VHH binders against Bifunctional adenosine 5'-phosphosulfate phosphorylase/adenylylsulfatase HINT4 (HINT4). Designs and how they scored, part 3

Target 1, 146 residues: Bifunctional adenosine 5'-phosphosulfate phosphorylase/adenylylsulfatase HINT4 (HINT4), of Arabidopsis thaliana (Mouse-ear cress) (q84vv6)
Amino acid sequence: MAGVNQACIFCEIVRNPTTTRLLHTDEKVIAFQDIKPAAQRHYLVIPKEHIPTVNDLQRRDEDYSLVRHMLSVGQQLLQKDAPQSIHRFGFHQPPFNSVDHLHLHCFALPYVPRWKAIKYKSLGPLGGFIEAETLLEKIRPLLSKV
Below, E stands for the ipSAE of ESMFold2; O stands for the ipSAE of OpenDDE; V2 stands for 0.75 times the mean of E and O plus 0.25 times the DockQ between their complexes.

## First folded at step 9 (VHH)

Design V2 (from U5 with S31K)
Fold by OpenDDE, look of step 9:
Structure V2 (fold): chain B 146 residues (1-146), chain A 124 residues (1-124)
Amino acid sequence: as target 1 above (146 residues)
Amino acid sequence: DVQLVESGGGLVQPGGSLRLSCAASGFTFSKYVMGWFRQAPGKEREFIGAISRTGGRTYYAVSEKGRFTISRDNSKNTLYLQMNSLRPEDTAVYYCAADEGYDWGLWPSEYDYWGQGTLVTVSS
């Protein structure tokens, strides 16, 4: 695996997948339930590569494709498990992430309990929680590789 | 047997500094986000700040940012709270707490383990 941090709790999950119930695994990402779910469904999708935060992503095909894939996986999981709920996908922006390993939050709303919503507020230009689609626009490559 | 034991509390004059410690045992310290809370007489327990598992990231309440610094030494299973420029309104019992979650714990109910607290009194 490219990029690993031995001290990272999410890298540990990647290295020892049997210790956590994985909802999805492929060459690039894994998905699992948040250990303290904030909604009726709360899944995390993480890359196997250790990427600390959204701020480490660049406007390049590789990063755009990765995030798009993460979102796709999250969408598929929630569509399967909670098709009748409203879905939300996004990332904590620093300093609002406690784990410095890129992870997409996938929510089947409503938040449970309701006050959990406070932790995932989008603050626009001020930061906070960034919607996955917004992030994708932000890191969209300027030029496509031929 | 999980234990969190705060120490370092005491009487300090306004403008003074104090460093609190929290010794953890009975659980894998490095797998938990650690936080500091305080509770003044007649008030609710309030969040001060938290530190990530590796210590690489911290998050502070807006009201406390700049004066308080949280750090940890995983090799010693110890959490620290450096408090500077202390004020009388900082008088409270200070608690360390552990959170196994993957997000910042901002409320007491999010934390799994708690210490007994240490009293900090800021008075001239």
Scores: ipSAE 0.903, ipTM 0.944, lowest interface PAE 0.5, mean pLDDT 95
Fold by ESMFold2, look of step 11:
Structure V2 (fold): chain B 146 residues (1-146), chain A 124 residues (1-124)
Amino acid sequence: as target 1 above (146 residues)
Amino acid sequence: DVQLVESGGGLVQPGGSLRLSCAASGFTFSKYVMGWFRQAPGKEREFIGAISRTGGRTYYAVSEKGRFTISRDNSKNTLYLQMNSLRPEDTAVYYCAADEGYDWGLWPSEYDYWGQGTLVTVSS
């Protein structure tokens, strides 16, 4: 049979963070430093639950509140650690994510080295990197008429 | 210590196919994104493509998409590159590389470990 090790590296960090220092942990998410930072500060906020990509999120309260919480955690961390920097928050959309476990990139800019900006470019309707607030707008639950 | 060893290179006629292998040792293979690069004479190393830790996702440079297929077998610590419809301009030394990062590594400077390379020559 084909290869047998199919473990998600981020699920492994959730289960056993012995080699990864967590910046935040709560019932829903954890946060940690990217192992190859692309900016002055580069944190990842991930759900403890395995959700593969932004494409698996729907217009429902659970998904909206999760992403809002992820963003809130990232904002809190960068405000504490890098309050004077410009902050940027977003997600890779497939196929530009190399890890299939939803993760919010939290940057205190500038990118280091500066060319890394290209990796996080939003392509609008063509995809690429999606800003967290844009994703929230896309998955905001619909409101009924009053 | 960490080693990556490419094999399967050689002389191939235009239009032919070749399958390269990259045997990995000295590290936990399944924890690394793996990539293929090549370097033609007088050129810089150029990205061909990369494959996720599980093998479930690949990313190819636009110029190489469609003719080359990257795969991996984590139980055998081996990375593969299937090359079809080879052309003389594919003549190069082909390198495998490993990247611990959580984003696709698109440039050589983003990869942590490198093989010695295997020569592929496409000529009549």
Scores: ipSAE 0.749, ipTM 0.863, lowest interface PAE 1.0, mean pLDDT 90

Design V5 (from U5 with S109Y)
Fold by OpenDDE, look of step 9:
Structure V5 (fold): chain B 146 residues (1-146), chain A 124 residues (1-124)
Amino acid sequence: as target 1 above (146 residues)
Amino acid sequence: DVQLVESGGGLVQPGGSLRLSCAASGFTFSSYVMGWFRQAPGKEREFIGAISRTGGRTYYAVSEKGRFTISRDNSKNTLYLQMNSLRPEDTAVYYCAADEGYDWGLWPYEYDYWGQGTLVTVSS
């Protein structure tokens, strides 16, 4: 597996998928429930490759496609499990992530308890929680692949 | 039997420094985010900061102003809090805590295990 960190807890989940109930798995990503959910549904989608943070993503087709795929997986899961809820998708920007393995937060709102919303506040140019769509725009390739 | 044991507290003059330690046992230390809290007399327990499982990332309360540094040694199952430029208002019981969650634990209820605390008194 390309890009594995032996000390990373999310890499461990990737290496040992039976230790965690996976909601989804494919060639590039896995999804599972957050161990301490902050909403009625709180799923994480992570790449199998160890990418530390959103800041390590580049404006290239590969990274754009990966994040888009992560979002798609999250959307499908929440549409299935919580179709009547408002959905939110985003990433912690450093230093607000405790796990340095890229992970998409997928929420079926409301937050539970409500005050947990503070953890996922978007701070605009100041950072904080970045919406998945915003990140995708940020890492959109500048040029089309010829 | 899970244990977190803080040490290193004591009396220090304003402007002084202390280094607190937290010795962990009875659980897989490296699988937990570790945090420091403090509670002054008559006040609520407040978050100081936390450190990721590998020690590669830290998060501090805004009020810390860079005076406090958290580190960990997973080979020794030990968490550290370096406190510099101490002030009288830093007087409190300091607690280490463990959180198995994937996000920063910012509130006490998020943490799974707690130490008994160590008293730090900053006074002239």
Scores: ipSAE 0.885, ipTM 0.936, lowest interface PAE 0.5, mean pLDDT 95
Fold by ESMFold2, look of step 10:
Structure V5 (fold): chain B 146 residues (1-146), chain A 124 residues (1-124)
Amino acid sequence: as target 1 above (146 residues)
Amino acid sequence: DVQLVESGGGLVQPGGSLRLSCAASGFTFSSYVMGWFRQAPGKEREFIGAISRTGGRTYYAVSEKGRFTISRDNSKNTLYLQMNSLRPEDTAVYYCAADEGYDWGLWPYEYDYWGQGTLVTVSS
């Protein structure tokens, strides 16, 4: 029960990867295509560990390093698959996430259809979608060299 | 066979309350985001709100926040909509719907399964 939410659909993908076509797997993360893509390319990068939302990340080396790695994976995948497109990387902040398992959205733009952009709008102080680099700044450890 | 069956609709006075239910069968209920929509005569189907697979998160159309509450009981494969402070403008057919997507579905085309609807009439 502790640490693993057996009802989490992303934890199930991690446990049972043969049921989902993975674009990437390593010791810490997996990546796959969003089941209902909102852009020319729309990938998700998730930690294998169950971390519910961006609000559960702290200014710790472990959390910062994890998000940095997630972003690096997403960047590499889109550079390979859509090198000529504008890329965008970010996270929904609660309550705008429908899955409580941290997931990085990786877009090769434009959005399809274009009005889907509204789902990924930053609301500034009100929250909404947060760019990955902005999140990294918010969780940068005081002892970190990065 | 996938089925979504709404119930609990009926005639209520303005200011009244109703609790709608949506019974699900033929699929793994807890694997789907569930949503409520409504459609008044001559209008497009309108998003009310949605609830995460576990029930731990809800998302509402801004105009519906505070009067309507979505909940689910995964052990009973049932979705609920509690509606309070009802107005004549809430008169519509109410639909439940299921979405396997990983984002909140805001538009009807994003939902995979639909109920047949239950009529709610609010009249003075």
Scores: ipSAE 0.758, ipTM 0.864, lowest interface PAE 0.9, mean pLDDT 91
Fold by ESMFold2, look of step 18:
Formats: C-alpha cells, structure tokens, sequence
Structure V5 (fold): chain B 146 residues (1-146), chain A 124 residues (1-124)
C-alpha cells in the first residue's frame, strides 16, 4: 500500500481501527481523541495515507484538498461536541512533532493546564505551531503565470 | 513488570564525558517516546530531552543543546544519553522515562514510567 509506514503508530491506528475508538472515518481521514489531551477537548485528524509532516505538503490540488477536508472534519466534530468553546486548529512543524504522520490538532479551549499553551505557540516564519488556515494559504495552488 | 534501569553514572572530572544507558523491559519499548531528566540536590526534576519512537527525531531543552546527545536502539530496548563537556553544575541524579503521548512531554507528570536514577558527580 502506497504511503503506509509499518513502524508508524498512526499508520497502525489506520490499519486496525477497532483498537482505537474513532470519532470519524471516511475514505481519506480518521479522527480520534489525543491519548493525553492538552485542552478541554483535544482531537487529532490524520490522513489514512502516511504523509510525514507539513513540510511534505506542496502547492497542489491533492494536498490542499486533503488539509481542507481534515480541517472541515475537525470543525464539525468540535461544533458538535463543544459548540460553546473557542476552537483552535493547527499542526506542529518539525522538530516539534514527535510523530512523523501528519496530524491536525483540534482544540476546544482552554488548555488544561493552561501552561500547555506554550507547546502550541506559533513562531511565525521561524516555525513552531502553524494554524490550519495559515497552512492552507501556504499550500494553495498558484495560478498560471501570464 | 515494567522496568527502566539507568546505568553508567559515576564520578567524572570537569570537561569530561559520560555515556548513560537505560535498559527497558516489561513493555513494548518502540511504542514509547523516551526522555531524560535530571535532579540536582535541592532542585526540581528538570527535562533534558526526548527522542521519538523510531529514533528519527529528538527534542532538547535549550539549556543543554549541543553538549548532550540522545539516541536509542530499539533492537536492544536501550536508551542512551551521551554527555560531553561536563561541568560541576551537571551533578545530579539522571532519570530515564517513557511516554506514550503523541506530543513531546516537557514535564515529569507527562511521563508514564520512570527509572530509579543513576548518580553523576562532576568534581575535580
């Protein structure tokens, strides 16, 4: 299978969906609760395909569509489960990800404990946590030049 | 039973090097992020760094960057800490710890299993 990594813990969740309680599954992605939540709610949305990090995404329709779908799934889940909370969506950029399988963090705030916010600080062009909408603009396909 | 056992501690002169090992048993070693912490006399236990399940990524506390190197050998269920350019301020009990979380654990409460510690003394 293209894009599957036998050593990857998230690929294992994809292969054996009955070993982890899934909040969502479709043809392209799955979603589940983080096993050590950093906020009142903390979900992960991951592609079934093994894509290591945000650095492996390019300005092409497939990648843009995938991230947009991941965000849509996260938004729908938190709107259902925590409609009155402030929501935040984003990705760690290397080396701040400890798992090399692309995963969208979906938070219903506040962070618990509140100092966990430091793990998800955006450093702008220097890296850190990147918000999903910012990543989408970064990878949106370019128009043909004239 | 889950066990993490550190070894390799001892007395070393300032400027010297030391390699610590952490032998793991009783759990699937490759399923855990592994970390190193230390505790100097009278101080809180502090994070040194961590290494991903596969060994492909490391994350270090800024204060220790450049002198310490974390590695692991999943075929031997062993975690390592190479310490160079040691200073008297590095004198502490060094602990290995295991974390099943999907983010880097930066604080002791985020780690699930702990070793007993090995003493490192840096003195003339």
Amino acid sequence: as target 1 above (146 residues)
Amino acid sequence: DVQLVESGGGLVQPGGSLRLSCAASGFTFSSYVMGWFRQAPGKEREFIGAISRTGGRTYYAVSEKGRFTISRDNSKNTLYLQMNSLRPEDTAVYYCAADEGYDWGLWPYEYDYWGQGTLVTVSS
Scores: ipSAE 0.780, ipTM 0.872, lowest interface PAE 0.8, mean pLDDT 91
Fold by OpenDDE, look of step 10:
Structure V5 (fold): chain B 146 residues (1-146), chain A 124 residues (1-124)
Amino acid sequence: as target 1 above (146 residues)
Amino acid sequence: DVQLVESGGGLVQPGGSLRLSCAASGFTFSSYVMGWFRQAPGKEREFIGAISRTGGRTYYAVSEKGRFTISRDNSKNTLYLQMNSLRPEDTAVYYCAADEGYDWGLWPYEYDYWGQGTLVTVSS
């Protein structure tokens, strides 16, 4: 596996998948329920590789493909488990993340309780919570490798 | 048994400094985000700040204005709160708390374990 941080709690989950009920696993990512769900459904999708934050992603095919895959996995899980709900996908931007391992929040709304929505507000150019689609546009490669 | 024990509180003059400690036992300290709260008489318990599991990241309430610093020593299962430029309005009982969650705990209900608190009195 690519970069691992021994002190990272999410890396630990990757290394020891039996300690957490996984909703999905493949070569690149795993998914599991947030330990303190903030909505009807609250899943996390994380890469197996240790990537600290969204700020560590670059405008390259590898990073774009990874995030796209993470989003796809999250969409599939919520479509299966909560097809009638409104879905939201996004990332905390530093310093609003407490775990420095890239993780996609997947929400089947509404938030429970409602005021938890405050933790996932987008602050525009000030940062906060960034929508997955917005992040994908941000890291879209400028030149396609032909 | 889970225990969080705050210490270091006391009487201090305005402009003074104080360092609080929180000794943790009975749980895996390094697996929890740790936070500091305070509660003044007749007021709600308010968030001061929190520190990530490894200590690599901190998050503070806006009201702190850079006067407070949170740190931790996982080898000693201890959480710290350095308070500088103390003011009378800082008078409160200060609590340490542990959060198993993956996001910052900004509200008291998000924290799983609490200390008994230590009183800090800022007065001339």
Scores: ipSAE 0.889, ipTM 0.937, lowest interface PAE 0.5, mean pLDDT 95

## First folded at step 10 (VHH; from V5 with S31K)

Design W1
Fold by ESMFold2, fold request of step 11:
Structure W1 (fold): chain B 146 residues (1-146), chain A 124 residues (1-124)
Amino acid sequence: as target 1 above (146 residues)
Amino acid sequence: DVQLVESGGGLVQPGGSLRLSCAASGFTFSKYVMGWFRQAPGKEREFIGAISRTGGRTYYAVSEKGRFTISRDNSKNTLYLQMNSLRPEDTAVYYCAADEGYDWGLWPYEYDYWGQGTLVTVSS
């Protein structure tokens, strides 16, 4: 199993971590610095499992706990590395993602240069960048009546 | 040496079509997002669009009217731009470029490698 995609560059990072310095690794996720940072700090947290986009997440315990874990990892890393900065966490929604492997953007603001902010603008119902907490609410599991 | 070589430019009548090619060598083509830009005389290079490493996702400039299609063939290390319904305003030098980044590169400074360009002239 393990949802492997041979052509995915992020699956390659998971498979061969010696090609990228990892900031975090555990059973479910890895984290590393974006190779072309858009902010003072710009980290990516990705699942080891190949999940293409936010659109492939369901209101399931597994998906919800995964995104919560990704966010927790990003928050811990930025609190350690950039505690005095404003932090922002979110995901591109298709077609604004250039890599089809779910990845959480973790920013220590401001953006550098400042016009890069346009890449991460939330467009509300039109899509764009979705903040992590907004995504969590959209995929929060519904209670079962017992 | 990294090399990107555009071809397929030339003179075409308004309403016509051209297919541009960009042959890549000296780097692992499939590890790069590929983009097309153009530059009319006296203007800055303008983003047309980009295509993901696998070819499965494309992103086009907001101003694009759906007349251009980007594709790639990783087995041939080649990027393509199909241009239809050409207008005199499309006259420019067209460039392919490669970007190792994990976000869409929207500006020229975000691209790592560039071709020499191929001239497209749309004229009566």
Scores: ipSAE 0.790, ipTM 0.881, lowest interface PAE 0.9, mean pLDDT 91
Fold by ESMFold2, look of step 15:
Structure W1 (fold): chain B 146 residues (1-146), chain A 124 residues (1-124)
Amino acid sequence: as target 1 above (146 residues)
Amino acid sequence: DVQLVESGGGLVQPGGSLRLSCAASGFTFSKYVMGWFRQAPGKEREFIGAISRTGGRTYYAVSEKGRFTISRDNSKNTLYLQMNSLRPEDTAVYYCAADEGYDWGLWPYEYDYWGQGTLVTVSS
C-alpha cells in the first residue's frame, strides 16, 4: 500500500511531531495549520502513511475509511475552532498539488485574499480541486446483491 | 544570506532558444518550491510556472504550455528555465523565486525570496 518517503516534507512532519504544532494526532492521521493559510482558517489533515495523491486511492474499505476519518477530523476541528464560518473540505488533484503526500484542505471561509479561491476551484470531471464528499463517493466500495 | 542569481539572459532572434539558470544559496534549496516569473516593461510580474521540491511535479501558467520547461537539480542548488520558440513578446526581465508554502504560489506576494533578474530580449 503506502510507505514513508524520506524526501517528503509531510513525512518529515509525521516523523518529527514535536517540531510542528499539531492540531490533532491519532494512529492514522495528523492535522496542522497550513504554513501559508488561504482562508480565515486553513488546516491540513494528512495520513501518517505516505500516499502520494487522490489518484492512488481505490474503491477499497481501507481507503474509504481513511478519507472518511480525515474528513471527520477536519470537520471536528473547524466546528470547534470556527463554528460560525462556512466550511469547505477537499483535495487538489494532480498537477494542482505541489506536495506529493495526500492532504485534505480544511477551510473556514472566506478565502484571504478573496482571489485565492481560484486555486481551489472544482472543474468537475475535468479535474482541479475535488470536494471531500465527492471523492468519498468516487472511492466508495461497490456493494452488490445477487 | 539568501541569494538567488539568474543567468543566461541575452539577445536572441525570434524562434530561438535560451536556457536560464538560477543559482541558490543561503537556504535549503530542496525545501522550497521554485518558480519563474517575468516582467515586461510597464507590466506587472507575470507567473510562468513552478516546480515541486523534488522536481517531480511542475505547474505552468496556461499561456506558457508547451514552449517552456522548468527543471531543477537539487545537488547543484540550481533551477532552470528552458525557453523555446521565442517571440518578441517574450522580451522581459526573468526572475526566479522560492516559496516555502504547501500550495503552488501563483502571485509574486506568495514567494519568499527573489533574484535580481536576467534580461531576455527577443528581436530581429
Scores: ipSAE 0.774, ipTM 0.868, lowest interface PAE 0.8, mean pLDDT 91
Fold by OpenDDE, look of step 10:
Structure W1 (fold): chain B 146 residues (1-146), chain A 124 residues (1-124)
Amino acid sequence: as target 1 above (146 residues)
Amino acid sequence: DVQLVESGGGLVQPGGSLRLSCAASGFTFSKYVMGWFRQAPGKEREFIGAISRTGGRTYYAVSEKGRFTISRDNSKNTLYLQMNSLRPEDTAVYYCAADEGYDWGLWPYEYDYWGQGTLVTVSS
């Protein structure tokens, strides 16, 4: 396992997968239900590798592929479990994340209760919650490297 | 039994400083986000700030930034609140709370465990 933080609660889940009901696991990521769901479905997709935040991602093929894969997994899970719902995917940007291990929030809307939406507001240039597709555009490899 | 016990409250003059402590027991302290709240007479309980499990990240209410500092010592199962430049409007009962969640707990209902509170009075 590349990049593990012994003090990280999400790394612990990766190391001890039996302690949490996993919705998905593969070579790169795991997915599980948020312990305090903010919507009718609220899943987290995390890399097995310890990546602290979205700010640690770079414009390289590896990081782009990882986030794309995370999104794909989240989409598949919500399509299966809540196909008639509106889906939303995104990340907290520092300092709005309390866990410094990259994690994709996957929502089947509506938020429950409704005011939970406040925690996941996008603040534009000020940060806040960044949509997964916006992040992918941000970390897309440069054309010169293609 | 889960316990959170605040201490360090008391009477202080305006401009003074005070350090509150919260001793935790009965649960795995390092697996919880810890937060501080306060409640003034006739007002709702309000969020002051929170600290991540490892202490590496903090989040404060906008109104409290700069004067208050939250820290924790997981080896001692203790949460701290350093308060500087205290004002009469800071007079309140101060509470520590624990949140098992993976996001910042910004509202009281999000926290799983609470202390009994400690009174801080700022007066000349």
Scores: ipSAE 0.897, ipTM 0.941, lowest interface PAE 0.5, mean pLDDT 95
Fold by OpenDDE, look of step 12:
Structure W1 (fold): chain B 146 residues (1-146), chain A 124 residues (1-124)
Amino acid sequence: as target 1 above (146 residues)
Amino acid sequence: DVQLVESGGGLVQPGGSLRLSCAASGFTFSKYVMGWFRQAPGKEREFIGAISRTGGRTYYAVSEKGRFTISRDNSKNTLYLQMNSLRPEDTAVYYCAADEGYDWGLWPYEYDYWGQGTLVTVSS
């Protein structure tokens, strides 16, 4: 159950990649367009491994490296597809995620419609949407194994 | 054909409880986030709450104030809304809706399928 969840819709995409147009795939992550985009470009980057939420990430090299890689992939995709747009990258924090499989939201702003922005509002200590860079700082390893 | 059929509505006294059901057919129920909405006379349709595909997570509007609970049984293709401590202002037509999206659907236009609604009247 740790590596894959049969009931998880994102694990299903990982298992059956032909059912979804992938923008990127590598050993650790896949990327695809959100089926109901909230911006001119709205991509999701997810790990192939089932990780439920950002709260399941730890201050270890593996998790830090994974999130960093996810962000890198998202940045590359939006730089390619929407270079003139403002880009935003972040994660829902529970309970604001409906899918319990870690997924990075990649936006080429503005939001469409604009009021969808409330779905991705950062609420500071109260949670909400966390910026990818903020998450990376949060899970930065205390000691490097490398 | 896609179908969502609400049931369980009726007349209830203030402080009472009611459990609504929504029977789904014609689509893969387990692949959709399910939500409840209501619309009172002369008012806009408002979001009550939603439940994730597996039922493991729920999201509610602040206005429900913990009185409402959403659950689902994917084996029965059924969505539920438990309403407690009902008030006259809860009087409305209640709708179930399905959303294939990966985020919570907070607005009616985000949902793909809708039921016909069931009337709930709270009155002494």
Scores: ipSAE 0.874, ipTM 0.927, lowest interface PAE 0.5, mean pLDDT 94
Fold by OpenDDE, look of step 15:
Structure W1 (fold): chain B 146 residues (1-146), chain A 124 residues (1-124)
Amino acid sequence: as target 1 above (146 residues)
Amino acid sequence: DVQLVESGGGLVQPGGSLRLSCAASGFTFSKYVMGWFRQAPGKEREFIGAISRTGGRTYYAVSEKGRFTISRDNSKNTLYLQMNSLRPEDTAVYYCAADEGYDWGLWPYEYDYWGQGTLVTVSS
């Protein structure tokens, strides 16, 4: 696998998929439940390739497509498992991520308990939690490959 | 059995420095985010900071940033807290804690394992 970090706990999940109950797996991403869920459904979607943070993403087709795919997978999972809930998708921006492997948080709201919402607060230009759609706009390629 | 044992506490003068250690056993140390907390008499246990599994990332409470530094040695199953420019208000029992979660643990209840604590007294 390209971009594997042996010390990364998420890379370990990728390498050893039988040790974690996977909700989804394909060529590019896997999805699993957060080990300490902050909502009735709290899923993580991660790329199989080790990408440390959202700051390592570039305005290129490959990165845009990857994040879009991650979001799509998260949306499908929550639509299936919690269709009556409000869904939220986003990423922690450094330094608010403890695992340096890109991971999309997928929430079926409300937060449980409510105060956990503090962990996923968007701080605007100050950073914090970035909505997936906002990130996609940020990394949208500038030029179309024609 | 899981154990976290803090050491290095003691009496120090204001402006002094102290380095705490936390020795972990009974669990896979490298699989956990490690954190430091402290509790002064009559006060709530408060978050100082945490360090990622590999030690590559740290997160500190705003009030402690700059004076305290957290590090870890996974080969020794040991967590460290370097405290500089100590003040009387830093007097407290200091605890190390382990969190298997994928987000920063900011509250005590998020942590799975705790040490017994080590007393730090800052006084002239």
Scores: ipSAE 0.896, ipTM 0.940, lowest interface PAE 0.5, mean pLDDT 95
Fold by ESMFold2, look of step 18:
Structure W1 (fold): chain B 146 residues (1-146), chain A 124 residues (1-124)
Amino acid sequence: as target 1 above (146 residues)
Amino acid sequence: DVQLVESGGGLVQPGGSLRLSCAASGFTFSKYVMGWFRQAPGKEREFIGAISRTGGRTYYAVSEKGRFTISRDNSKNTLYLQMNSLRPEDTAVYYCAADEGYDWGLWPYEYDYWGQGTLVTVSS
């Protein structure tokens, strides 16, 4: 029913795109600049559908395709806008996300200031920030080779 | 006009508890991450923890985990800090702050609005 997602600030951006300058929009995702960038460039790519966190993604074609598309959009934007920078793409895993609406962080490094890197530390199997390619492998559909 | 007003500070003995409140006005409270900081005399303002816009997630500084609990009531535009097992080292001015950002703000410069602070003194 209408209103289940009304508290989500990213759902509001999806519903009312004139409140935030969008870098990209299509039928599945939107992209915009983080309001408080942590790097030379810091973009967010989010699904239009409200998916709370990476933990809500399963090994199925729809989820894999969505994350693949989010990554592709982020890569294209940074390749256009910051082709000479090192790029980094990933997601906070709970509880390190402050917004419960799946969002891909797209960085053109370095971090500004450099100590902001602490927020995006990947701890491997212990959690933390997860690289987009690592997430894609974890949710790659099983049985797709039938 | 944005205002954040802390209350509930005072003198408490070691091992005691206090509950701080932060009343917000002049902005849409539910659109902000809220955080608590403190500043002891002669020291930098340090992060205690933060709570998401909906109240569904909290993030705490490692040193304060387990003794302090942050909560919020968006219907009352109020942020809370429950402090238990207080120690003399907890003596400080405690500040609430509001952050429009999409990541946890860990440093004071990341917060947009600040309260004036409430003094907590833990001493025999």
Scores: ipSAE 0.777, ipTM 0.871, lowest interface PAE 0.8, mean pLDDT 91
Fold by ESMFold2, look of step 12:
Structure W1 (fold): chain B 146 residues (1-146), chain A 124 residues (1-124)
Amino acid sequence: as target 1 above (146 residues)
Amino acid sequence: DVQLVESGGGLVQPGGSLRLSCAASGFTFSKYVMGWFRQAPGKEREFIGAISRTGGRTYYAVSEKGRFTISRDNSKNTLYLQMNSLRPEDTAVYYCAADEGYDWGLWPYEYDYWGQGTLVTVSS
């Protein structure tokens, strides 16, 4: 019964953001500062809808447009707040995510301290952190034959 | 008024097993990632692994090679560490810790609350 009653902490933020200041809200997503930033700036963009991980995304127009929108929001926020920094955007792939609610990491670099970079290392076919643009290519709908 | 209290430590022979518990109070247990660390005398505190708020996801240091299993029971506010195939190099004080962050905390400075530790000695 314990597993039946578990609640998602990001869903709680969506429903009641009294403890979390939102940087952005719209009909599909919210954005807020990571509670323990790993870089000069570290924002999270999450869908209001509970989607557990990148593994739950398909080559469907709705999933593609959602991730594209999440990335656009993150880009706009960092361009506003840290235009002179190098920006990086991506997702943890399981098991490297500690929260099972899809969230885009938006970094204005450098990492603080610098060794935190290891948490966000892309491992190629072995997984790890996946760049947002790479994920978008993986889930781009297949609309035409070659 | 936060407390984390480890228990279950003791003397174990090489190859043996031991189960540690960590009782939590004074905070909403289910809202925290929980981790286990250990520290041998004269050495730095070492990350063992962590478990998500729901218990559905775990992350382990590579050095454990599947010998340790972390679990939690949110209805009992308790975190567990099952240790199998124990070796003399596992001798250390074992600590539980709580982290409200949204990433896995890999280093001690990333954890908010700490227990007092329980001693595990592995020797013949």
Scores: ipSAE 0.781, ipTM 0.874, lowest interface PAE 0.9, mean pLDDT 91

